# Ledger of designs, part 21: VH-VL binders against o04291r164to392

Target 1, 229 residues: o04291r164to392
Amino acid sequence: DANNPAGLLSIAEEALAEFLSKATGTAVDWVQMIGMKPGPDSIGIVAISRNCSGIAARACGLVSLEPMKVAEILKDRPSWLRDCRSVDTLSVIPAGNGGTIELIYTQMYAPTTLAAARDFWTLRYSTCLEDGSYVVCERSLTSATGGPTGPPSSNFVRAEMKPSGFLIRPCDGGGSILHIVDHVDLDAWSVPEVMRPLYESSKILAQKMTVAALRHVRQIAQETSGEVQ

## First folded at step 4 (VH-VL)

Design B16 (framework fv_regdanvimab)
Fold by ESMFold2-Fast, scan of step 4:
Structure B16 (fold): chain C 229 residues (1-229), chain A 121 residues (1-121), chain B 110 residues (1-110)
Amino acid sequence: as target 1 above (229 residues)
Amino acid sequence: QITLKESGPTLVKPTQTLTLTCSFSGFSLSTSGVGVGWIRQPPGKALEWLALIDWDDDKYYSTSLKTRLTISKDTSKNQVVLTMTNMDPVDTATYYCARIYGDYVGWFDPWGQGTTVTVSS
Amino acid sequence: ELVLTQPPSVSAAPGQKVTISCSGSSSNIGYNYVSWYQQLPGTAPKLLIYDNNKRPSGIPDRFSGSKSGTSATLGITGLQTGDEADYYCGTWDSSLSAVVFGGGTELTVL
């Protein structure tokens, strides 16, 4: 029951558990991208999931900012995701455990004129874990989970975000380790066959999702040099 | 069948530049996911990583030694060259080259036999 | 500037088991895979364990590796006098963009 606070918290906690198993575990079969290099401007590890619904990618890297600052930057999705057209926060709900639940509607630009743009209705859960890590986890609300009723806007195809987000773990010497998971189903079957590889599994989409977030946070960290403790 | 061998001077004077060559066989640095690294070991002390270069010509250096080190490769000759400037007696060590698989989460296998470099007047 | 901590020495009798620890931080062992190297006196190091717990061809099964959190462990069972060597852990440190090795552990078989 997504239409009440207890139901939303239950969905949020389920999403968090699945997100954490993707971010730090082996819940999904990951294929590592051998061409990605560690370094100040590089992704330490990037992997793409195969044989899953939609496109899943994960990345991990170090950032010279504290967890709360990283979360603040990444929650402003349009600032770093070029394909994001608009983000509307429909409601903000205290989770009762110090966390926050947001209901969010997002519109994306179409990657090509041959396909409709995608939109998302999601629950985003932000909370602090017992080890001092901060997490921002997001997933779609569908009719099956008490989400919005009715079809997508006439100009959009409703996409599904599976548990995705950011795990931001404090480093012993200051700064953070940022774990990113992006897992989306863009409804590949609604596009012409020649375009389905882009919507089903794509290195290009993986790079847009994970690399943009990590590089943006690192750029902000450099601009605010000396702010991190 | 994969082998690496270090070569270069065995004696270097303080302030001089050291040039070491790693010659290898049984693999190519045109192969994706492969690199060559340099590691040194002063007498009776621990292993210290110096630098690595990969198939894509990306170069990585020890933070403390970065300003003194240059690594390069000649894929046609199956060679990797390391130069280290401003040598000091504390740089006396056995210098190893080794093949690395994976450019960021790799392991060194195999290692060359090592070449001993003594820095003294 | 060693960022990985190993005990300087360990010892045990022939046939016994020994464990060698390697302690790091979130930016190295906590995030990345660990390898272990054996260095017999007067020789180059040899790869013993890679990807935390895997053995290259030719390495006996009495050598094993494990990792938990920011620490890794090398286990050696059925100790033989030929195991007397220095043992090094190694990994990538993402904050340094560098390969790091432990300080080494001297194993003596008494």
Scores: ipSAE 0.006, ipTM 0.445, lowest interface PAE 12.3, mean pLDDT 80

Design B17 (framework fv_regdanvimab)
Fold by ESMFold2-Fast, scan of step 4:
Structure B17 (fold): chain C 229 residues (1-229), chain A 121 residues (1-121), chain B 110 residues (1-110)
Amino acid sequence: as target 1 above (229 residues)
Amino acid sequence: QITLKESGPTLVKPTQTLTLTCSFSGFSLSTSGVGVGWIRQPPGKALEWLALIDWDDDKYYSTSLKTRLTISKDTSKNQVVLTMTNMDPVDTATYYCARIYGDYVGWFDPWGQGTTVTVSS
Amino acid sequence: ELVLTQPPSVSAAPGQKVTISCSGSSSNIGKNYVSWYQQLPGTAPKLLIYDNNKRPSGIPDRFSGSKSGTSATLGITGLQTGDEADYYCGTWDSSLSAYVFGGGTELTVL
């Protein structure tokens, strides 16, 4: 509820704690993905999980951009997420600690004409940590937490985003270490069995979101430095 | 409805190369998140995984047999082919192909009916 | 030597409950998802459980799966004569970079 800023901040802080546990720890059971590497400067590997509510993917890597610039690029989701149809920022709320809370409605394109497109109603929290790291984390809201009441928009199935986002740590000598977590429940049970792999595969999630985000930021870093392949 | 069917020779002589074809319908290997694997079962013995190939053309092989195995796909024909070299009587088994649902850490569903291959002089 | 260990056989009467264990190591069950497959006499295997505890469409809720540490368990309640089959656990082994099956358990419904 935008009329309850203290409640939204509480939700944002809980989402941040859960996101950090996924990005840096064992909050979900991660399986290392063989053969997937987000590029030559990667210090991390792509990992996936299906032994959780929904599906999850994570990765980390080096980027030759400062943390705030990385965050700016990644917050413009339609610029790098191919299947994003629209993003509407419904509210922007200062968190009182220098951070920002945004209420966001997102519509995705369906990967197949045989199933309805997914939409999300989320809270996105952007803030600086004490160590100079920047974080952008996001999670779905329910009617109990100030989200939408009633069914999703016509022709859409409401999906759930579990705590997901970006942890961007500064490196000595410049640049950043970027940690990415994507964790979603796309309601695969509402989809015909033959199409469920499109909605249950952590490898697809990693390729579509986690790895795509990292590659996009690295591409912009290369363009900014004037270096090309 | 999703179906898979194995085809190939039912009798192979020792030292020969076995080629098996899995023909399927109701799904495509151009669809992300799916693959096809091969599993065998000698008479009265346990299931043994052999190989799998996914929509990205990533190939995985059993560690003990990988020098003998080649897996390939023809997406336009809805076929996956397994080749196994230097056949031996101990390779006598029912050979199954199955759709892998998910990715390489996924599960096999559905399975073909199996084709019996006997290795004998 | 099998990578995943199952009891070779179990038996029970109709209406009873059985559990079938599958024991592995940290490189397989300890870090990856477990599936269970049912093989009726003379037929191809059929998926019964995936991702440790999920059921495909058409599998009744009397079949259940669980995983704890390096072991997995298949539970069958309300046994029926049609459940007489071989049951196999399966998972990915990260050290072998290979899918592995258990040795199978023959269920006899007396």
Scores: ipSAE 0.027, ipTM 0.586, lowest interface PAE 6.7, mean pLDDT 84

Design B18 (framework fv_regdanvimab)
Fold by ESMFold2-Fast, scan of step 4:
Structure B18 (fold): chain C 229 residues (1-229), chain A 121 residues (1-121), chain B 110 residues (1-110)
Amino acid sequence: as target 1 above (229 residues)
Amino acid sequence: QITLKESGPTLVKPTQTLTLTCSFSGFSLSTSGVGVGWIRQPPGKALEWLALIDWDDDKYYSTSLKTRLTISKDTSKNQVVLTMTNMDPVDTATYYCARIYGDYVGWFDPWGQGTTVTVSS
Amino acid sequence: ELVLTQPPSVSAAPGQKVTISCSGSSSNIGNNYVSWYQQLPGTAPKLLIYDNDKRPSGIPDRFSGSKSGTSATLGITGLQTGDEADYYCGTWDSSLSAVVFGGGTELTVL
């Protein structure tokens, strides 16, 4: 139930377990994308799954920033996700053990005039794992989970985010290994048939979140290091 | 309704260059995530993929034939053109164009009716 | 050389069920999605199955697909004479950077 702190924590822990199984395991069937590289100076692996509800993308790569800094950057979605119009944090709840639960409303820009813009009502759970890894995972809240039932926004179609987010592992030599999962159901069948390939394109989906996130954190890492004189 | 139609010569002499045009309607190659591929089938033989072009102008070719193949698109005319050089009697086949979803890792739907090309002196 | 192996033919009686296999390697079926195509005599191929196990609109549920490891299977139940056709599997081969098709399977409904 999303209407009380114990219910929210239960949802958060379920989302974390599902996210980790996608990020580090075989919860979905992954296909490696050829030619989808997140940047010239680091190894990145990008994979897509269409054999699940909606479409999932997964990536991993090295970044020369510490885990907490990576998490801080990536939690500010509008700074790196071009299609993100706004993010409103509606509630912040301590989860004990240093973890944080946030209730978030996100609006996206419409991809074309033929398709409505999407919005999301989500629970985002940030916590530190026992191995020192940091995780930020997120999923949609629905009426079935006791989520918000506020009035619909004009010109938006509610989208569903399946457990998605970031797993950030510290590296021995400094920096982090960043694992990204983006798993969404944008209700592609609600758009005209000629526009459905836009929502089903493996290349576009890989570029929209996973490659953009990796590219952005690497850009910030490079700027932080400065130019050698 | 999405349709594709192949056009070009039905008879080609050995050593000549074959040019085939795929004309389509009901979709646009300006739409992200869409491409068009070419597949051929010799009489009584299996399907053989030749080439693919997507909305981003990324091009892919059969490894055994790529030195002979060129694929291009004209988005404003809703056409994709395949050129194959140095034709040989073994290249006699029905040539199909088909829409592809999901770039180079997707599926072909729908297919054109096919055009038969005979290579003979 | 064919990189995806299908049986050259299969046959069964009307109303029965049949399965058609497609065997590959890690660079194709093991690492990518499989699609299946039906080609009726004298016609262009038609998509039956995409993303291993999904049906396009208009394809009856008698047709099903599955994938395990480096092999894929097309299942057809309640066979009808109109199902007599050649069936092809297809996928992307990562090592070749190419689309590959199986050799085709001729289905005869006796």
Scores: ipSAE 0.014, ipTM 0.586, lowest interface PAE 7.5, mean pLDDT 83

Design B19 (framework fv_regdanvimab)
Fold by ESMFold2-Fast, scan of step 4:
Structure B19 (fold): chain C 229 residues (1-229), chain A 121 residues (1-121), chain B 110 residues (1-110)
Amino acid sequence: as target 1 above (229 residues)
Amino acid sequence: QITLKESGPTLVKPTQTLTLTCSFSGFSLSTSGVGVGWIRQPPGKALEWLALIDWDDDKYYSTSLKTRLTISKDTSKNQVVLTMTNMDPVDTATYYCARIYGDYVGWFDPWGQGTTVTVSS
Amino acid sequence: ELVLTQPPSVSAAPGQKVTISCSGSSSNIGNNYVSWYQQLPGTAPKLLIYENNKRPSGIPDRFSGSKSGTSATLGITGLQTGDEADYYCGTWDSSLSAYVFGGGTELTVL
């Protein structure tokens, strides 16, 4: 909870370590998805993991904005995440190290009319690293870690967000290199053959979210430069 | 039933450009996660992947042949076209088109029957 | 040049079992699904195994696949003369942004 800042900071730092391992390391088995193109200036590819619980996607690309500005844009999730039904910031706690911890509740639209909508109860940690990089990292909280104690809202299935977010590194030529990880577990359930297309569409949605973040930041960079579409 | 069929010239001369068409039915190249690839096989030799185009018009090419290859699609006609420039006798092969489908880069299923292209003067 | 290595040939008697290996690297087999294709003499290739170890409808359970690290294996039990064919492994190579095939293995059933 908000009244246990030391406990929340511990969770935040654990999430950051795991997120960085996914964003820049080999801890997760990443495979390239056919048809994914984050843009012509991308320095990386959209990749999806198959060896983790849930669905993970990773992308990276160049953006013509400084790290702090990229972080500000991406933290305003409703401005770029169209499948988001609602986002409530429940609490904002300054960390002693200059970072910020937020407790967030999010509701998503269902991927299809055949599946229940998902909701998330998360901790989001924003901080600056020694090399001038910005990080925004988010993970789900359970009742054991200060999250919700009751069942999810009617018509929603509680989903789990595993450490996910944005690593924004300054680029020598100006601008930033943006690394994105989106890792969610939509529920521990056995997927019968007839329901597998719903599960597979969720993988496509996860990878589209990473692309949407990159496209949105690039769109704002373009508008800031005075260019018109 | 999903089917693919290759068509084009069966004999080309050295330095000419080869154009092959893949006509398919039973699926749409507007479906997310679906693509069509081209694979060739010289007589008695291994399969060699050439190019792939997907539902979102992303194009991928064999690194060794990239400068010679162009792949395009016509979604309304259910066709994918491969063009290969500067043909040489070593390019003599059976050329296949195949649907690529599935998660995490996919697999080729089904394959066309193949069309044999001989490069000779 | 081939980036996936297979033995050029294997042979066994009817009713026996064989294993065909496919060796690659971290950029292909190490991080992507492996497929296996069967090519009977004079025919187009046919998908035998996808996602490392799954069979399409119509493929008998005598055919199996597995993957460990940067290597994949195709197993065939209860060999029949109709299994004489060339067998190819295939996967995506993330560093090349290209699909790659092994060199093929000719199976002879004596």
Scores: ipSAE 0.007, ipTM 0.477, lowest interface PAE 11.1, mean pLDDT 80

Design B20 (framework fv_regdanvimab)
Fold by ESMFold2-Fast, scan of step 4:
Structure B20 (fold): chain C 229 residues (1-229), chain A 121 residues (1-121), chain B 110 residues (1-110)
Amino acid sequence: as target 1 above (229 residues)
Amino acid sequence: QITLKESGPTLVKPTQTLTLTCSFSGFSLSTSGVGVGWIRQPPGKALEWLALIDWDDDKYYSTSLKTRLTISKDTSKNQVVLTMTNMDPVDTATYYCARIYGDYVGWFDPWGQGTTVTVSS
Amino acid sequence: ELVLTQPPSVSAAPGQKVTISCSGSSSNIGNNYVSWYQQLPGTAPKLLIYDNNKRPSGIPDRFSGSKSGTSATLGITGLQTGDEADYYCGTWDYSLSAVVFGGGTELTVL
């Protein structure tokens, strides 16, 4: 609720702590994706977790752009995420310390052409950390946390985003190290039983934010400076 | 048993519009998780995907042909219709419809027998 | 443009083994599931493999699939004359937002 800024900030800070534990820690068991190799020709290190609620993925890679520039690119989700149908920013709240809280409604294209489209009602928190890192962290809001109490838009299944987002750390030589976490519960029970295992554990579903975001930012970095990595 | 069958004109003149119908049985396009796609194959050439429509009326098109293609369904008749405008001799091909199921765009199973469309003046 | 590359032809004698490769990029095979289709002369394609390595009911276990990095492979053991056909790989390409097929491989037995 925009009428309760202190409550939203509390939710944002909790989401940030959980996001950081996923992005840089061992709070979730991570398995490296088959066929993805670290190295000069790699898009980055990608890992998934299937032993949590929903599907979680994380990626880490070098980008030849400064943290604030990376954040600006990634906050414009429709520009890089093929599966993003629309984004509506419902409210923008200053958090102090230069931070910003946004209430966002997102509609996604179906994860498969044969499954219902999903939508999200989220809080997105953008802030600077003491070490000069920039964070963009996002999580779903429920009726219990000041989110919507009504049904989702017609023809959509309301999905849940667990703390997800981007940690962008500056490098001494210029550029950034980008850490991405995508942790979503797409309500697998709303898809046909035969497809449910693929939905719950699909490598494809796990990669939407992590792989697409990292590739897009690297492509823009290459266009801007003429260098790949 | 699941079957699909293509129908439409076998001869089309350049600049005309092609309309093909896929008639199917043994499944319903109101059943979640199911779709129907169109694929073509020019003589001696590779398979080329054209379009897809799924159970909730989401439509997908080949990027290079998108401005020429329209796909629609009639669930009560068990039919999917593909329309392609401004036909050219290079569009001569066998046109297939197929049931699609699976992750993302999925896999095609089964396929119709195909209908050959020749574009000539 | 051809997005997925297959060898144009492959041949072997009855009872032997062949492999057919399908090479793509990170936007297709590298991040998506691969399917394989068999097209006998004068017929429509038939699904052989889905989800990289799974067989539909009715497909014998001498047909197998695998994927490594940006490449997929169809394996056929115990070749029979009835296996003479064109073989196509297929997947989703997220950069194109489209289904893509390989150029096809003609298998000749004997």
Scores: ipSAE 0.000, ipTM 0.426, lowest interface PAE 13.9, mean pLDDT 79

Design B21 (framework fv_regdanvimab)
Fold by ESMFold2-Fast, scan of step 4:
Structure B21 (fold): chain C 229 residues (1-229), chain A 121 residues (1-121), chain B 110 residues (1-110)
Amino acid sequence: as target 1 above (229 residues)
Amino acid sequence: QITLKESGPTLVKPTQTLTLTCSFSGFSLSTSGVGVGWIRQPPGKALEWLALIDWDDDKYYSTSLKTRLTISKDTSKNQVVLTMTNMDPVDTATYYCARIYGDYVGWFDPWGQGTTVTVSS
Amino acid sequence: ELVLTQPPSVSAAPGQKVTISCSGSSSNIGNNYVSWYQQLPGTAPKLLIYDNNKRPSGIPDRFSGSKSGTSATLGITGLQTGDEADYYCGTWDSSLYAVVFGGGTELTVL
């Protein structure tokens, strides 16, 4: 039974394992994009998968903030993700290990007027790893995963978030290494044929979240350490 | 049909600048996912990638040669130009241009026939 | 310095099968697609394989590619004297931000 705390924790731990294999491993084929050039003034290394269901991107970069602070900033998704219309946390459940499970309903803006906007029903799991790293990972709750039924979609198409999120590792001497994975299935088959490539394989859509997240935390790091005048 | 052809001087003196032109037909370098790269091969040696220019006018250079290389495109002429400064006898090689196809890392297809450049006093 | 390692030469008799390896790291073969090129003596290279295992139109099915971890292989079955050539693997290196080629393998049909 996945509708109790033990069942939700099981889903959360599966999501964590899959997320970590994407963030630090080779669970999908990651392709460094021609035209995406992280440098000294850039946001970090970005890669996109061409060989997965849906659209996947990952990124990593250095941030002059401690892991817990990075996590707090990035959990407030509407503050930095322009395409996010609303985020409602419908349930908060202690995981018993110091971690937290949240059930979240998200609405996005549509990239075109010819297709309905997407919404998501997800479980977000936040926890500390034994090495001092902090993790925030998230995945959709579907009939295949089990768990509680989400809000009904009206005028939205329910999209699926595959295991995605943030792994934030402490650096010796201070600061963090931030690993980001964004993996979504936007249900391209529900849009008019002319729009399907945008929803199936757009490298622009794939990198929006990872780019926005890195830029936002680095901007806050600079503001926190900078002089006020 | 897609074709590429290299042109430029066959003999260059040490310290001079080499300018090579790749003339192509059958595709547009404004098409998403398309680029043109330069690759060289010294006699009896391996292929060495030099530079790449893509549909968005993004330019990429071999790390070891970056300070000597400039790549540009002329869309009105369907040409890509490679400039290499301070030529040395070790730069003697056959120079190829090739279309790169694919949005992410791509592959080179087709290749030009190559032009041989000898660097000698 | 070569980033991708190939055997310098391989040889086999007509009709036999040969495999050519290409070894790299996570920053190149491990996370990116591999292509293979055939260079007949005195000619420009020709694409044999792209996206690890796909053939362009006009390439016989006796040429095949595969990738496992940080290594890729080119397979040639039914070897013919016309296959005598240099073979190169190629990919993107994410850490160098550059295209890299292997050192090449000289195939001799004896």
Scores: ipSAE 0.006, ipTM 0.452, lowest interface PAE 11.0, mean pLDDT 82

Design B22 (framework fv_regdanvimab)
Fold by ESMFold2-Fast, scan of step 4:
Structure B22 (fold): chain C 229 residues (1-229), chain A 121 residues (1-121), chain B 110 residues (1-110)
Amino acid sequence: as target 1 above (229 residues)
Amino acid sequence: QITLKESGPTLVKPTQTLTLTCSFSGFSLSTSGVGVGWIRQPPGKALEWLALIDWDDDKYYSTSLKTRLTISKDTSKNQVVLTMTNMDPVDTATYYCARIYGDYVNWFDPWGQGTTVTVSS
Amino acid sequence: ELVLTQPPSVSAAPGQKVTISCSGSSSNIGNNYVSWYQQLPGTAPKLLIYDNNKRPSGIPDRFSGSKSGTSATLGITGLQTGDEADYYCGTWDSSLSAVVFGGGTELTVL
């Protein structure tokens, strides 16, 4: 149940376990993309899977910032994700172990002229692990968990975020290894059949969070160090 | 509308080199994530993948045939060329080229009509 | 082929349902997406199913796909005589860095 603190903590711990299994394990079958080459910012390997509900993508890369700073930057989603219209933090709850649980409502811009804009009602859990790693993981709350709450859905199609987020591990000598997982179900079947393959383009959709997040963090690290691009 | 068409010799002698051209329209190999592959089918037998070239000139080959195969593209002409050396009668087959839709190498659509190559004696 | 195994033939009466299996290993079906192709006599193959269970435009919903572990299945309901064809599964093999196809299944509707 998402309507009480104990229920929210239970959901948060479940999300953390599922996220970590995706980021570091084999919970989802990953296929590396052909034709996805490193760019100027040396964007890490992007792997995509569709043998799950929706579309899942993961990426990893090195960034010259400490884990807490990386997390701070990435939690400000509108600063780096161009298709994010608004993010409202509805509630902030201490998790008891030094972690934080946030209830968040997000609106996205419409992906195409024929598709409705998507919105998300999620739980975001941020915590520091024993090894100094920082984790920010997020998942949708459904009617089965006592939600969703938010504005009426007449202008939006409610999308589902499966456990997704950032695992940020410290490096010897400074800096971090950033692991990103983006796993969403945008309800592509609400789009007319003839347009569905274009809307479902996994390369375009998967790149929105993983590539933009990594590029943005590296850009800030580069500006902080004074290094040239 | 997207179309592909294979062209090349219909008869090849043993030990000779086969060169096949795939001419296509309705898409460009300058588009990120798009590729073209070659598949063959001997009479009454299964489909066998031969080679693939991607938009960025990345090339993949069947492991059993790799030493005999070369794939190349001419993006300005909308053509992909496959070369296969040291032809043998067992290489008699219908040869197809097909577009890879985008971001995986595990599906092909559409396919060309195929061209039949016979390797005599 | 040794890589992906399909039954060589399957048959059923008009209006019946059939399933065609495709069995592989962790390096191919277990780790990657499966596609299915229909080849009518004398014609080039055409895509029936991609990404395990999705249909291209123009493919009727009588055709369905699924994947579990290292195996995939093509389902055809309401069989018609026009469905007589060879059916092939295909996927990427990560260990070979190659596309692999099944041996094909001949569907007969009598």
Scores: ipSAE 0.000, ipTM 0.449, lowest interface PAE 12.6, mean pLDDT 79

